# VH-VL binders against Cytochrome c oxidase assembly factor 8 (COA8), part 52

Target 1, 167 residues: Cytochrome c oxidase assembly factor 8 (COA8), of Homo sapiens (Human) (q96il0)
Amino acid sequence: APERGAERRDTAPSGVSRFCPPRKSCHDWIGPPDKYSNLRPVHFYIPENESPLEQKLRKLRQETQEWNQQFWANQNLTFSKEKEEFIHSRLKTKGLGLRTESGQKATLNAEEMADFYKEFLSKNFQKHMYYNRDWYKRNFAITFFMGKVALERIWNKLKQKQKKRSN
Below, E stands for the ipSAE of ESMFold2; O stands for the ipSAE of OpenDDE; V2 stands for 0.75 times the mean of E and O plus 0.25 times the DockQ between their complexes.

## First folded at step 3 (VH-VL)

Design ea13 (framework fv_ebrasodebart)
Fold by ESMFold2-Fast, scan of step 3:
Structure ea13 (fold): chain C 167 residues (1-167), chain A 123 residues (1-123), chain B 108 residues (1-108)
Amino acid sequence: as target 1 above (167 residues)
Amino acid sequence: QIQLVQSGAEVKKPGASVKVSCKASGYTFTSYGISWVRQAPGQGLEWMGWISAYSGNTNYAQKLQGRVTMTTDTSTSTAYMELRSLRSDDTAVYYCAREGYEFWSGYSEFDYWGQGTLVTVSS
Amino acid sequence: QAVLTQPPSVSVSPGQTASITCSGDKLGDKYAYWYQQKPGQSPVLVMYQDSKRPSGIPERFSASNSGNTATLTISGTQAMDEADYYCQAWDSSTDYVVFGGGTKLTVL
């Protein structure tokens, strides 16, 4: 964060982005990170002369973003829940309370937490492999349609130039 | 519990101004926009404009440009809509509605609505 | 300046499927939204972004949007579904909200 008064600009509220996107956007733009997924959403501009192919590409990108947002939001929630359960279970086994004398949540040492992380990743290995498979499939489809849209735009530009030259 | 509570009914003379309030609760006010929509007796819904509670940016329906002003007071989580130079055809129920936000579309739906404020313009 | 056209009324018997259409130039290129309004009450969002349901809306509500026409479909229509239904879209050029004229659904 810059020093006080060094940079004057509007900022997102309080670290957790709560900003509503500007409605007058005529271009794609990137929003603040989602509270649950930590991914920045992209808001896609819809041009007046959007072709069916351009619409298909845009909807594919939007659907892929939604799928990605949902996957990571769920994954982060599962991680947080299981981490809390693991910590509480270990503290109960040690006969310790859930909070310190200072009122903060009690924590485990690095060695104990390393065991949790290793187990979490191992349990979720298959889920992550399915995610990667689908991610590659989606990116292949997006790249394919991006190519088709590019060719369509080139052809339309050439067609328009030929039309103008005929007068 | 998300709720939008509007000010009470008003009766105005032609040429007067009216200012309707919309008090939000149950969510972070500055994270959402507020749209204003009116409905004349027996008629459909007509959008009047939108304001961002975060930035203060507004966008007004062309037909109402110059007659409408939308504002917010973040300290009280309240949105306001003022309509000037009232005519008899401004008689309507005026609604405020929260703009919910969906990440992938870039467009918002009106997910919560106020109870409505009847404004009657008559001599 | 975009215009959305709805039939003024649709009548169905209980248990039948009701279909309410909303027509506009290139409406399928935009997201369509649907609101239910009962007499003396505020509108309630029943469908958003073409085909998504808010929490609390029964599964018998569904919707689609393609070409120039968006359609709200209510399967197994019940007496409680009797209301005015409004479609809505965003005009990308002006960033204005556009509502359809509304359809009165009567359940006999």
Scores: ipSAE 0.000, ipTM 0.481, lowest interface PAE 14.2, mean pLDDT 79

Design ea14 (framework fv_ebrasodebart)
Fold by ESMFold2-Fast, scan of step 3:
Structure ea14 (fold): chain C 167 residues (1-167), chain A 123 residues (1-123), chain B 108 residues (1-108)
Amino acid sequence: as target 1 above (167 residues)
Amino acid sequence: QIQLVQSGAEVKKPGASVKVSCKASGYTFTSYGISWVRQAPGQGLEWMGWISAYSGNTNYAQKLQGRVTMTTDTSTSTAYMELRSLRSDDTAVYYCAREGYDLWSGYSEFDYWGQGTLVTVSS
Amino acid sequence: QAVLTQPPSVSVSPGQTASITCSGDKLGDKYAYWYQQKPGQSPVLVMYQDSKRPSGIPERFSASNSGNTATLTISGTQAMDEADYYCQAWDSSTDYVVFGGGTKLTVL
């Protein structure tokens, strides 16, 4: 049976979120949303007889996941910072305080926020285009290696059938 | 050859500090963690803590928290363990061991061990 | 805190099978590891992940882990196998490594 306890030992760089699945897991595990990127990480199961090709695919998927996590963690931080700055500037322009009379943060309505969203998307358009380009390139590479792994598994299965007939 | 080579024996007085080094060779230092395990004379193995040579993240045994500090120097492939406020019951052989804690699998075993460093604490 | 209990000593004649047990609550739900230590020497990993043997460890070493008990088995025990043996697992409640108290194997 798979072990229930999560490991807290973290070999990832300081400041990044790391999840730890049960040690005896024989399947890929999907974790809770990362607090920075808000994406669910996948922990990949490593079989005992992993081929070099399977290892290459797994490492490519792991690298792509880390790249994706860092991109969205940084994007979310930038969005939150710029949103707060925009709200502060607009509230001061209206002569309003940064807090409501109930002590909550003062906010702008959806129509007023539409200006911020348009400006944010325009400023980040090129950055998001580069992200999408790299995302498609990475997905193509992953699909290509998935195809190679599938062919290797079919070939190995055919070899096993031939061995059983000969022996 | 994979090797972990530790610093030499130390004799300390109660209240002093000791810093033991563990120099790794024969593998990529940043791909593994280093655990520290001690053994008092005639007694069993006691785990002290672990450090990632990749991130510098540490995890210390609860009873040693506040007294132990583990560090690494990737330029020299060396791990260090400093134990402060020494007491006579800290007299032990201190081992460093390579921990096969994989980044994604989360399992651990101690596949290679240093030769051990005897630390004697006496008044 | 998880506690791993081993018998303090086991004695066998050369060529006999030695069995060293390691008991802990729900230990079979965790990976168990085994280390051999000879006097004045560092521990050596002899079994990992319940039943797997590192390269260089003789085939006469085998292990199992089920329920509450992990067992290290040495078939055809030789004088060179005389040593202290320690089991190891991790404690899920504290996320710390736990060692058994050790078993002295004597080959007479």
Scores: ipSAE 0.000, ipTM 0.465, lowest interface PAE 17.7, mean pLDDT 79

Design ea15 (framework fv_ebrasodebart)
Fold by ESMFold2-Fast, scan of step 3:
Structure ea15 (fold): chain C 167 residues (1-167), chain A 123 residues (1-123), chain B 108 residues (1-108)
Amino acid sequence: as target 1 above (167 residues)
Amino acid sequence: QIQLVQSGAEVKKPGASVKVSCKASGYTFTSYGISWVRQAPGQGLEWMGWISAYSGNTNYAQKLQGRVTMTTDTSTSTAYMELRSLRSDDTAVYYCAREGWDFWSGYSEFDYWGQGTLVTVSS
Amino acid sequence: QAVLTQPPSVSVSPGQTASITCSGDKLGDKYAYWYQQKPGQSPVLVMYQDSKRPSGIPERFSASNSGNTATLTISGTQAMDEADYYCQAWDSSTDYVVFGGGTKLTVL
């Protein structure tokens, strides 16, 4: 069975948060792009009388967001690390220093960097395929549970109107 | 078959630390979370915290914040729980439990449990 | 749901129906879970998500959850059912796990 994805990443107690939703917001809030993933986080509104089904949907959406954030944060960090390692390795092979005579970082030309991009894409092909598979699975599940919640809300509205008349 | 095997019993003095291990087998370790639950002699179950074997994210019980650390080693499919600054009231059987999740049902049930590790804290 | 309250003990005769309750504020708005623990053994999941039964758990086990009370029901209770039973729920705001105090089921 797939990983449940953990709860939403806890950024507040472990670090400085730049995301500050409005006080007493009754709606979902969209924040600024995350430093590492470059994706905007969503903070979900939690109703006082959240049903088990609504809780399941919200948690699924939160876990999907955290999974997506972590994937892209890791991908961006891996790309940056491997790019720098590739550049350093090639410069050393050429007998060049890591800095130019002007003190700037030495770099490779576009044709040499094309080799890195081809290698990186090829190396990460399987990883990206698994990401796409899981992305579709998660969105299918979210859509399915959104439908269930919609039906539950319709049913509950009908029951509440009947109870109010009876009382 | 799915199995969680924990490390052996420990006897510690007050102020010491203990690290309990939980080795998983029979499933994809990184696809499930691990919760830690303790039980003092003759008492009920007390949840300590949870860790994702996929992300490494943790969530600890409020009363144990600052004293507990949960980690995983994916190369050995092993989860660890370290409890520091031990007191006599930390004497308990410590359990690891797998948090079950599936695509359709979602998450939360503790479907498989380790055999338990007795930690005795005495002076 | 900061606290889940269970009766400390329940006694039934073999073949009778045992009912174990678990009470908490708005518990019916959360999923409830039930675990069986026999002396010297690890807990075993017997019911999950209010009313679902894991593979290997006898059909005589059933459960419900509504309002403030979740109930575990064991029909035709057998001597092998004698154990401590714990209810469990999740606090959705903190993702904390909360256990009930446990109920000792005695089959006399």
Scores: ipSAE 0.000, ipTM 0.485, lowest interface PAE 15.7, mean pLDDT 79

Design ea2 (framework fv_ebrasodebart)
Fold by ESMFold2-Fast, scan of step 3:
Structure ea2 (fold): chain C 167 residues (1-167), chain A 123 residues (1-123), chain B 108 residues (1-108)
Amino acid sequence: as target 1 above (167 residues)
Amino acid sequence: QIQLVQSGAEVKKPGASVKVSCKASGYTFTSYGISWVRQAPGQGLEWMGWIDAYSGNTNYAQKLQGRVTMTTDTSTSTAYMELRSLRSDDTAVYYCAREGYDFWSGYSEFDYWGQGTLVTVSS
Amino acid sequence: QAVLTQPPSVSVSPGQTASITCSGDKLGDKYAYWYQQKPGQSPVLVMYQDSKRPSGIPERFSASNSGNTATLTISGTQAMDEADYYCQAWDSSTDYVVFGGGTKLTVL
């Protein structure tokens, strides 16, 4: 679960600032959900002796996160804007004001809103298909580099073991 | 325009409690943390603690643990700091400050500050 | 205990370069921040992450952080720069915010 991952990735003990991770943190840090994208940002730990391969993997993960954050922030903004426009248009068609007699915001019933949701999903089908394609491509690339980093770490451990025997 | 506006000055007797407010505007309140920093007359800055406006999670300076409580009201974009069992050495200007966050560095800075609230503790 | 040490005062003539130091064990391994506070006013962020300048802060402000010492440098110092300056860092052992004791800059 997301909450379990967040708890396990916490770098500081309970009672220290979660928004000021120390430079010597040994783990990735997970922040609060972004208001616009609703996604939690991950702040990646940078080891002191980061290899070029490890740096490439980290930058790929950071860039993928930015791309993902930006996509969903834009999508959520578009949804909210179009939903509001749909509601206003339907209320105008019915000859109703945007406010009730009590000054409350006028709303549409569930059946009327279902029409909006169907139209929105249909209109954005191709956009979401391309998002999913790119998301999987990025994840395949990340997995590939994770494998390369794992092999590098195994090699370095073997090298250290050999050096201890030679010394 | 980003602003933090604090409540007015207060005079308290030793043993009393004080609650200072900090009203935020011009940004998404739940996307940033609020730190509280105090400054005794003629002295330097002392960090008191921090609160996340989204989660309500807090972290207090060890010296103030048990006497301070930080809260937020997201409906009014307001942060609060309550200090109990006041002593004469709690006389200070109390500041709220927004913790800006740099994704690339992972570190926060205090980018915007309230105007300060003078709390005088005297008998 | 004080973690960050600043000189209590620094004096310069108008147009001269002011240098304010902040010392702490292995401070160069951490990010240093600088705040300006004028009498009766709130602190203002003038430098962040060792050497970066916020929008609105004049180019004559610069900073560095190396070894045990962070330095704030003000070139062509003006009367308007007269203020108290505080350095700030994070204590890596506690993850708490630590401020220096402050330096009063006098421009005479």
Scores: ipSAE 0.000, ipTM 0.474, lowest interface PAE 16.2, mean pLDDT 79

Design ea24 (framework fv_ebrasodebart; at its last look DockQ between E and O 0.02; V2 from the best seeds 0.00; counts 0 for: pae E 16.6 > 2, placed apart)
Fold by ESMFold2-Fast, scan of step 3:
Structure ea24 (fold): chain C 167 residues (1-167), chain A 123 residues (1-123), chain B 108 residues (1-108)
Amino acid sequence: as target 1 above (167 residues)
Amino acid sequence: QIQLVQSGAEVKKPGASVKVSCKASGYTFTDYGISWVRQAPGQGLEWMGWISAYEGNTNYAQKLQGRVTMTTDTSTSTAYMELRSLRSDDTAVYYCAREGYDFWRGYSEFDYWGQGTLVTVSS
Amino acid sequence: QAVLTQPPSVSVSPGQTASITCSGDKLGDKYAYWYQQKPGQSPVLVMYQDSKRPSGIPERFSASNSGNTATLTISGTQAMDEADYYCQAWDSSTDYVVFGGGTKLTVL
């Protein structure tokens, strides 16, 4: 039986928003900000005569984008959950209710919230360092393949010029 | 909850036209494309074309270019496929399928299919 | 036009591992998809983007795609797995969807 009322713990949603761009588009498409990551996804244009190298570059860029979106969707959900738990805990310690006399959600002052931000940053320091490391590695790989694609295109143009001169 | 419900079976004479409908429910119609795939009796799957429910853009298989037209009606969340100048070899089960363009990868998968519509072309 | 070639049939005994191949020029550079079709029924997506499994598809189903060959693997095959299996790829050069010819899986 499925768990009725069960919630996933600190995990990202099952998927990002899908937008159906024109199938024969001649340019990249930029979507609206994802609900969870708050990043705009990019749908990459696929040329008619895409080379294997160009496809490898595109797949790498798409996989990097997917990884980046999932990281920030998860991070934002974790931040929101821990922030709410921190506020609730502090209000309970003070003997205060979760809502103000006007019915608004009770909040902590800036000094108290600074404690949360400090603890969150400290707790997630290693995670953010690994994210930065992987981000640089992925962008280095992308740049490397962009260079290879550029060289392939230059070589193909040189081949065409040589063939044109001989014909 | 997500369903694609197609119109009923049709018997047509050679030279006639047929228009098959595919009513979508359970999702935002304009967020996905619709592909049409047919299957002749005892044969494999043959892709016919695709339409965007958002922009109305179409892409048809070269073999059917000039004979097929795909349309959508966003007010009823319904896709249509019209095939003209029918021949006996157009006898097939016609499927509509939701084509989820993965914005991350740009590739389509057919995650939900209609029940199929048998179109028989004979006298 | 890209052409995807599948064996017409594959037979396995219950509990054994079935392997269904799909071959195409540089198929590993494209995403491969797999569909299951039982007699009188619509196709059902069983694997997408080379190796990803939709919700509701048993863990027994797995897939890979490299070089010229995509492979659907069904471990611990059951009688309920008897069906026709179709591979599919998207051809970026034509912007067309291409299906393989289909493989009939028999579990006896």
Scores: ipSAE 0.006, ipTM 0.521, lowest interface PAE 10.3, mean pLDDT 81
Fold by OpenDDE, look of step 4:
Structure ea24 (fold): chain C 167 residues (1-167), chain A 123 residues (1-123), chain B 108 residues (1-108)
Amino acid sequence: as target 1 above (167 residues)
Amino acid sequence: QIQLVQSGAEVKKPGASVKVSCKASGYTFTDYGISWVRQAPGQGLEWMGWISAYEGNTNYAQKLQGRVTMTTDTSTSTAYMELRSLRSDDTAVYYCAREGYDFWRGYSEFDYWGQGTLVTVSS
Amino acid sequence: QAVLTQPPSVSVSPGQTASITCSGDKLGDKYAYWYQQKPGQSPVLVMYQDSKRPSGIPERFSASNSGNTATLTISGTQAMDEADYYCQAWDSSTDYVVFGGGTKLTVL
């Protein structure tokens, strides 16, 4: 019995951004928009003497970025798929071909597409609400750790100044 | 409320033609197709064909090719099905149905139906 | 032409679960639609797309697909569920709609 190939759920490939920042850079870099999520990835700088707190902040930022990339990649894929399905369904209902006489892909007008957008937004409303909630939680956590890191850096600078005055 | 109202019962002789009407209301007529389905007495449902209310494009069941014509009048939101060269085996209840379609998923659903029109073909 | 095969009849006692199958070689990844028809009435859509119920259809109605077989399940079957049930699919190769032969559900 031929193994019916598992329908590869088109999981949006985690588009590893091919963007490589310069090796000598001491700051974060923003890459081009990801082809699936349309989000610009950030390449985080890793200091040689990264503190545990700085590391935690960086990891939180990275995790949040990955979460965002995955969410929007999947959302965009779903949107594109459903949009195409809607268009084809509507064209079929109208008895129209998938291509115009000029050979271009047939499309619907803005008014006709309004129904799709309304339905899509309605259907995904709860999903977006959860996303927004989680987005705020994550960003709050990041901001909190940014504050901690800032304080740590200040403290370390003060200690260094004291040590220099004592010698 | 969405409704499909069909014309009344018909009695025809063999070789005659019958034209059944289906008046749609409660929705934008051109946004959906109309399918016709018949059911012989004590038998199952048989799809006859489909018409687009927007362009008037049709697709008929192979068995009925050459004998069936489906039309629409957008001004009155009415679909028509004409069946020619009637036979005794064409005795059936004829239904019009609103058709929703999804190409990618292979959806063709009849969400609203007419009340049916009995067509009796008798000598 | 695609053919959908249904059992001609299914009997169930009140409160029991009824299962009506619809088998077809071309059902594969396609969804079957289900219609209920009571005597002297027009068919009524009871299940559509990915096992969705139209408004007004009780939750006791469910549908599933496994391979080339679609199944309509009626849990807690009631006397009012006695009817003919038809599965329906769309054939992409011909652009035809195909109905199953129908199943008479009797509630004993």
Scores: ipSAE 0.038, ipTM 0.609, lowest interface PAE 2.5, mean pLDDT 86
Fold by ESMFold2, look of step 4:
Structure ea24 (fold): chain C 167 residues (1-167), chain A 123 residues (1-123), chain B 108 residues (1-108)
Amino acid sequence: as target 1 above (167 residues)
Amino acid sequence: QIQLVQSGAEVKKPGASVKVSCKASGYTFTDYGISWVRQAPGQGLEWMGWISAYEGNTNYAQKLQGRVTMTTDTSTSTAYMELRSLRSDDTAVYYCAREGYDFWRGYSEFDYWGQGTLVTVSS
Amino acid sequence: QAVLTQPPSVSVSPGQTASITCSGDKLGDKYAYWYQQKPGQSPVLVMYQDSKRPSGIPERFSASNSGNTATLTISGTQAMDEADYYCQAWDSSTDYVVFGGGTKLTVL
């Protein structure tokens, strides 16, 4: 199963927030964790002489990252909402209020919360299977284009070397 | 509801400076950049520069380098543009515009614009 | 820095298709954006990222960007579409914003 790489916040509301990195960058760079998905975005460097093939690869990677960010932003929001519903339901079943006497949200112990985590994963099993299928499809496509870009760069190096020898 | 509200019209003499404000509301101010764009009467749009509300970095159009300063105040969600050493050809409507940044695709559209601030420089 | 060239004006009869071009060296390698500005008003975004349409913009607006040319197309042009139209691109190597000179669309 793939592991989440980004640092998580407590909840992720709907939508994807924008952060505003420096406009000018010489490298691909990894930004802070997105507040909704908890994934660290990669902002891809656009070289001045980017080939059409390199551009297609970059756009494919950008699209895949957006798809992945959106999936986890939605899952984090759903997780937070269902977690609160589960806690609410169990507290009501036990005849307890939703808030402590001090006004803090009432909570369940770790053993009780384990039931929620297991149920959430079970409920979302099919959604995660479709996510895994699409992840593999996208990863295969990206790997294929990475190979094509590598071959293009080797070919361009050979052309430049041959030109220098001929001149 | 996302809104950019600019300060009122100003009349200035040549050599003076002007500072136009742009108060943002309806979104998290530090998540977006602000560009300033001006338009002389009867003319097209001219980009002046940009400021990141996240890091405070700026990038000014070369024509205006040395005459313009852009700042933000995150506590009031307000961007400022100050243009110094005013000349008569600086007479224009000055717009602030939110940069609709897509962190996956880089820079993107100017999705929300202020109402514009007329600055008149008269000799 | 890139230069974006637009025709100064385009005239079209009501109901016909208007086509406004924006030319720049390898412009198809960049994202193009389009703005509409009516007299006395702030610009309004009408197309972004080459061919995407913001919510609230009629389907008769479309755009494309390939080679050296981005094109804004308005099918079934109406009198209310009469405005100035600007293309815009980001120069990824310098991070400067470049606007085209603008095109006045006249209907009638």
Scores: ipSAE 0.000, ipTM 0.471, lowest interface PAE 16.6, mean pLDDT 79
ESMFold2 (binder alone), look of step 4: mean pLDDT 90; pTM 0.933

Design ea25 (framework fv_ebrasodebart)
Fold by ESMFold2-Fast, scan of step 3:
Structure ea25 (fold): chain C 167 residues (1-167), chain A 123 residues (1-123), chain B 108 residues (1-108)
Amino acid sequence: as target 1 above (167 residues)
Amino acid sequence: QIQLVQSGAEVKKPGASVKVSCKASGYTFTSYGISWVRQAPGQGLEWMGWISAYEGYTNYAQKLQGRVTMTTDTSTSTAYMELRSLRSDDTAVYYCAREGYDFWSGYSEFDYWGQGTLVTVSS
Amino acid sequence: QAVLTQPPSVSVSPGQTASITCSGDKLGRKYAYWYQQKPGQSPVLVMYQDSKRPSGIPERFSASNSGNTATLTISGTQAMDEADYYCQAWDSSYDYVVFGGGTKLTVL
């Protein structure tokens, strides 16, 4: 069996898993925007000498990212579905087809879409309120642990300087 | 439904090569990696290596460097593992497993496994 | 690179709690995964990311990972839980996957 050269190409956008990060990376990797959430995921590098406190911070950041991605993926899916239903309903009410004379997908103007946005925001008010509350709680926790990690690193550097002066 | 279907059992002589296939279905093949794991009779699981179905990037276990090659054929959604210079201690059931890519935690969960391919190396 | 150590066997009576340990240097800094393998079958993922259960895995399965030791706990152990259990982790510096030696769970 002859070996053949491979020309790489994208088969289709697959969201978050479209591209695999380099496995032997020594740094955090920033991925392409997720198809559904539109957020760029971060793969966190795990250093060999990670402290227990640094591990807690990293896991907290990873869990917060997963929560945030799931929320926005679901929200954007719901928004897209309801937007299409709204457009279809309004075009049907006007007696218009789903396509323009040029064959492109028919849309409503910005003024007509304002009704949809107002309705969507009102319908989802409680959900967004809870999201914002949880988002701030998570970011507060992350900031708190970032502070603890910073203090740990300062203390370790101070101990190193003291030991160096003693030797 | 997600499935990984492997090629059938093989009997090889010492010094020969074996190439095991793993045909994936039910998901976008290039969105996931494939790991190969073997298990000698009555022994534990031993990781052999990993391949990215999209990028073709591979990582092999140090013990198998120079003897193993992993490839994919995206047109048939099939992964291959070739092991050369076979020895009697290569007698094992060889598994392919889909390696889930979880951006929140990273890699290394094997969520779906092939049925296994018994490779017997005997004189 | 890393070595994961499991006890070769654990025995429990039906209805009792089984605990299977996995020990490795700084294992608590990494995510641990657990696989169940019954005779003649492929391994099945039973726990991932230290303590999460895949869909279809009974609530009686739980796990933890701290310090150097990850633990798989099966509460109210049933005869159907008889299997070999393998822990797994990876080394980010070398990008290698490591399995524990496996633990045979016997329900007597």
Scores: ipSAE 0.000, ipTM 0.515, lowest interface PAE 12.9, mean pLDDT 80

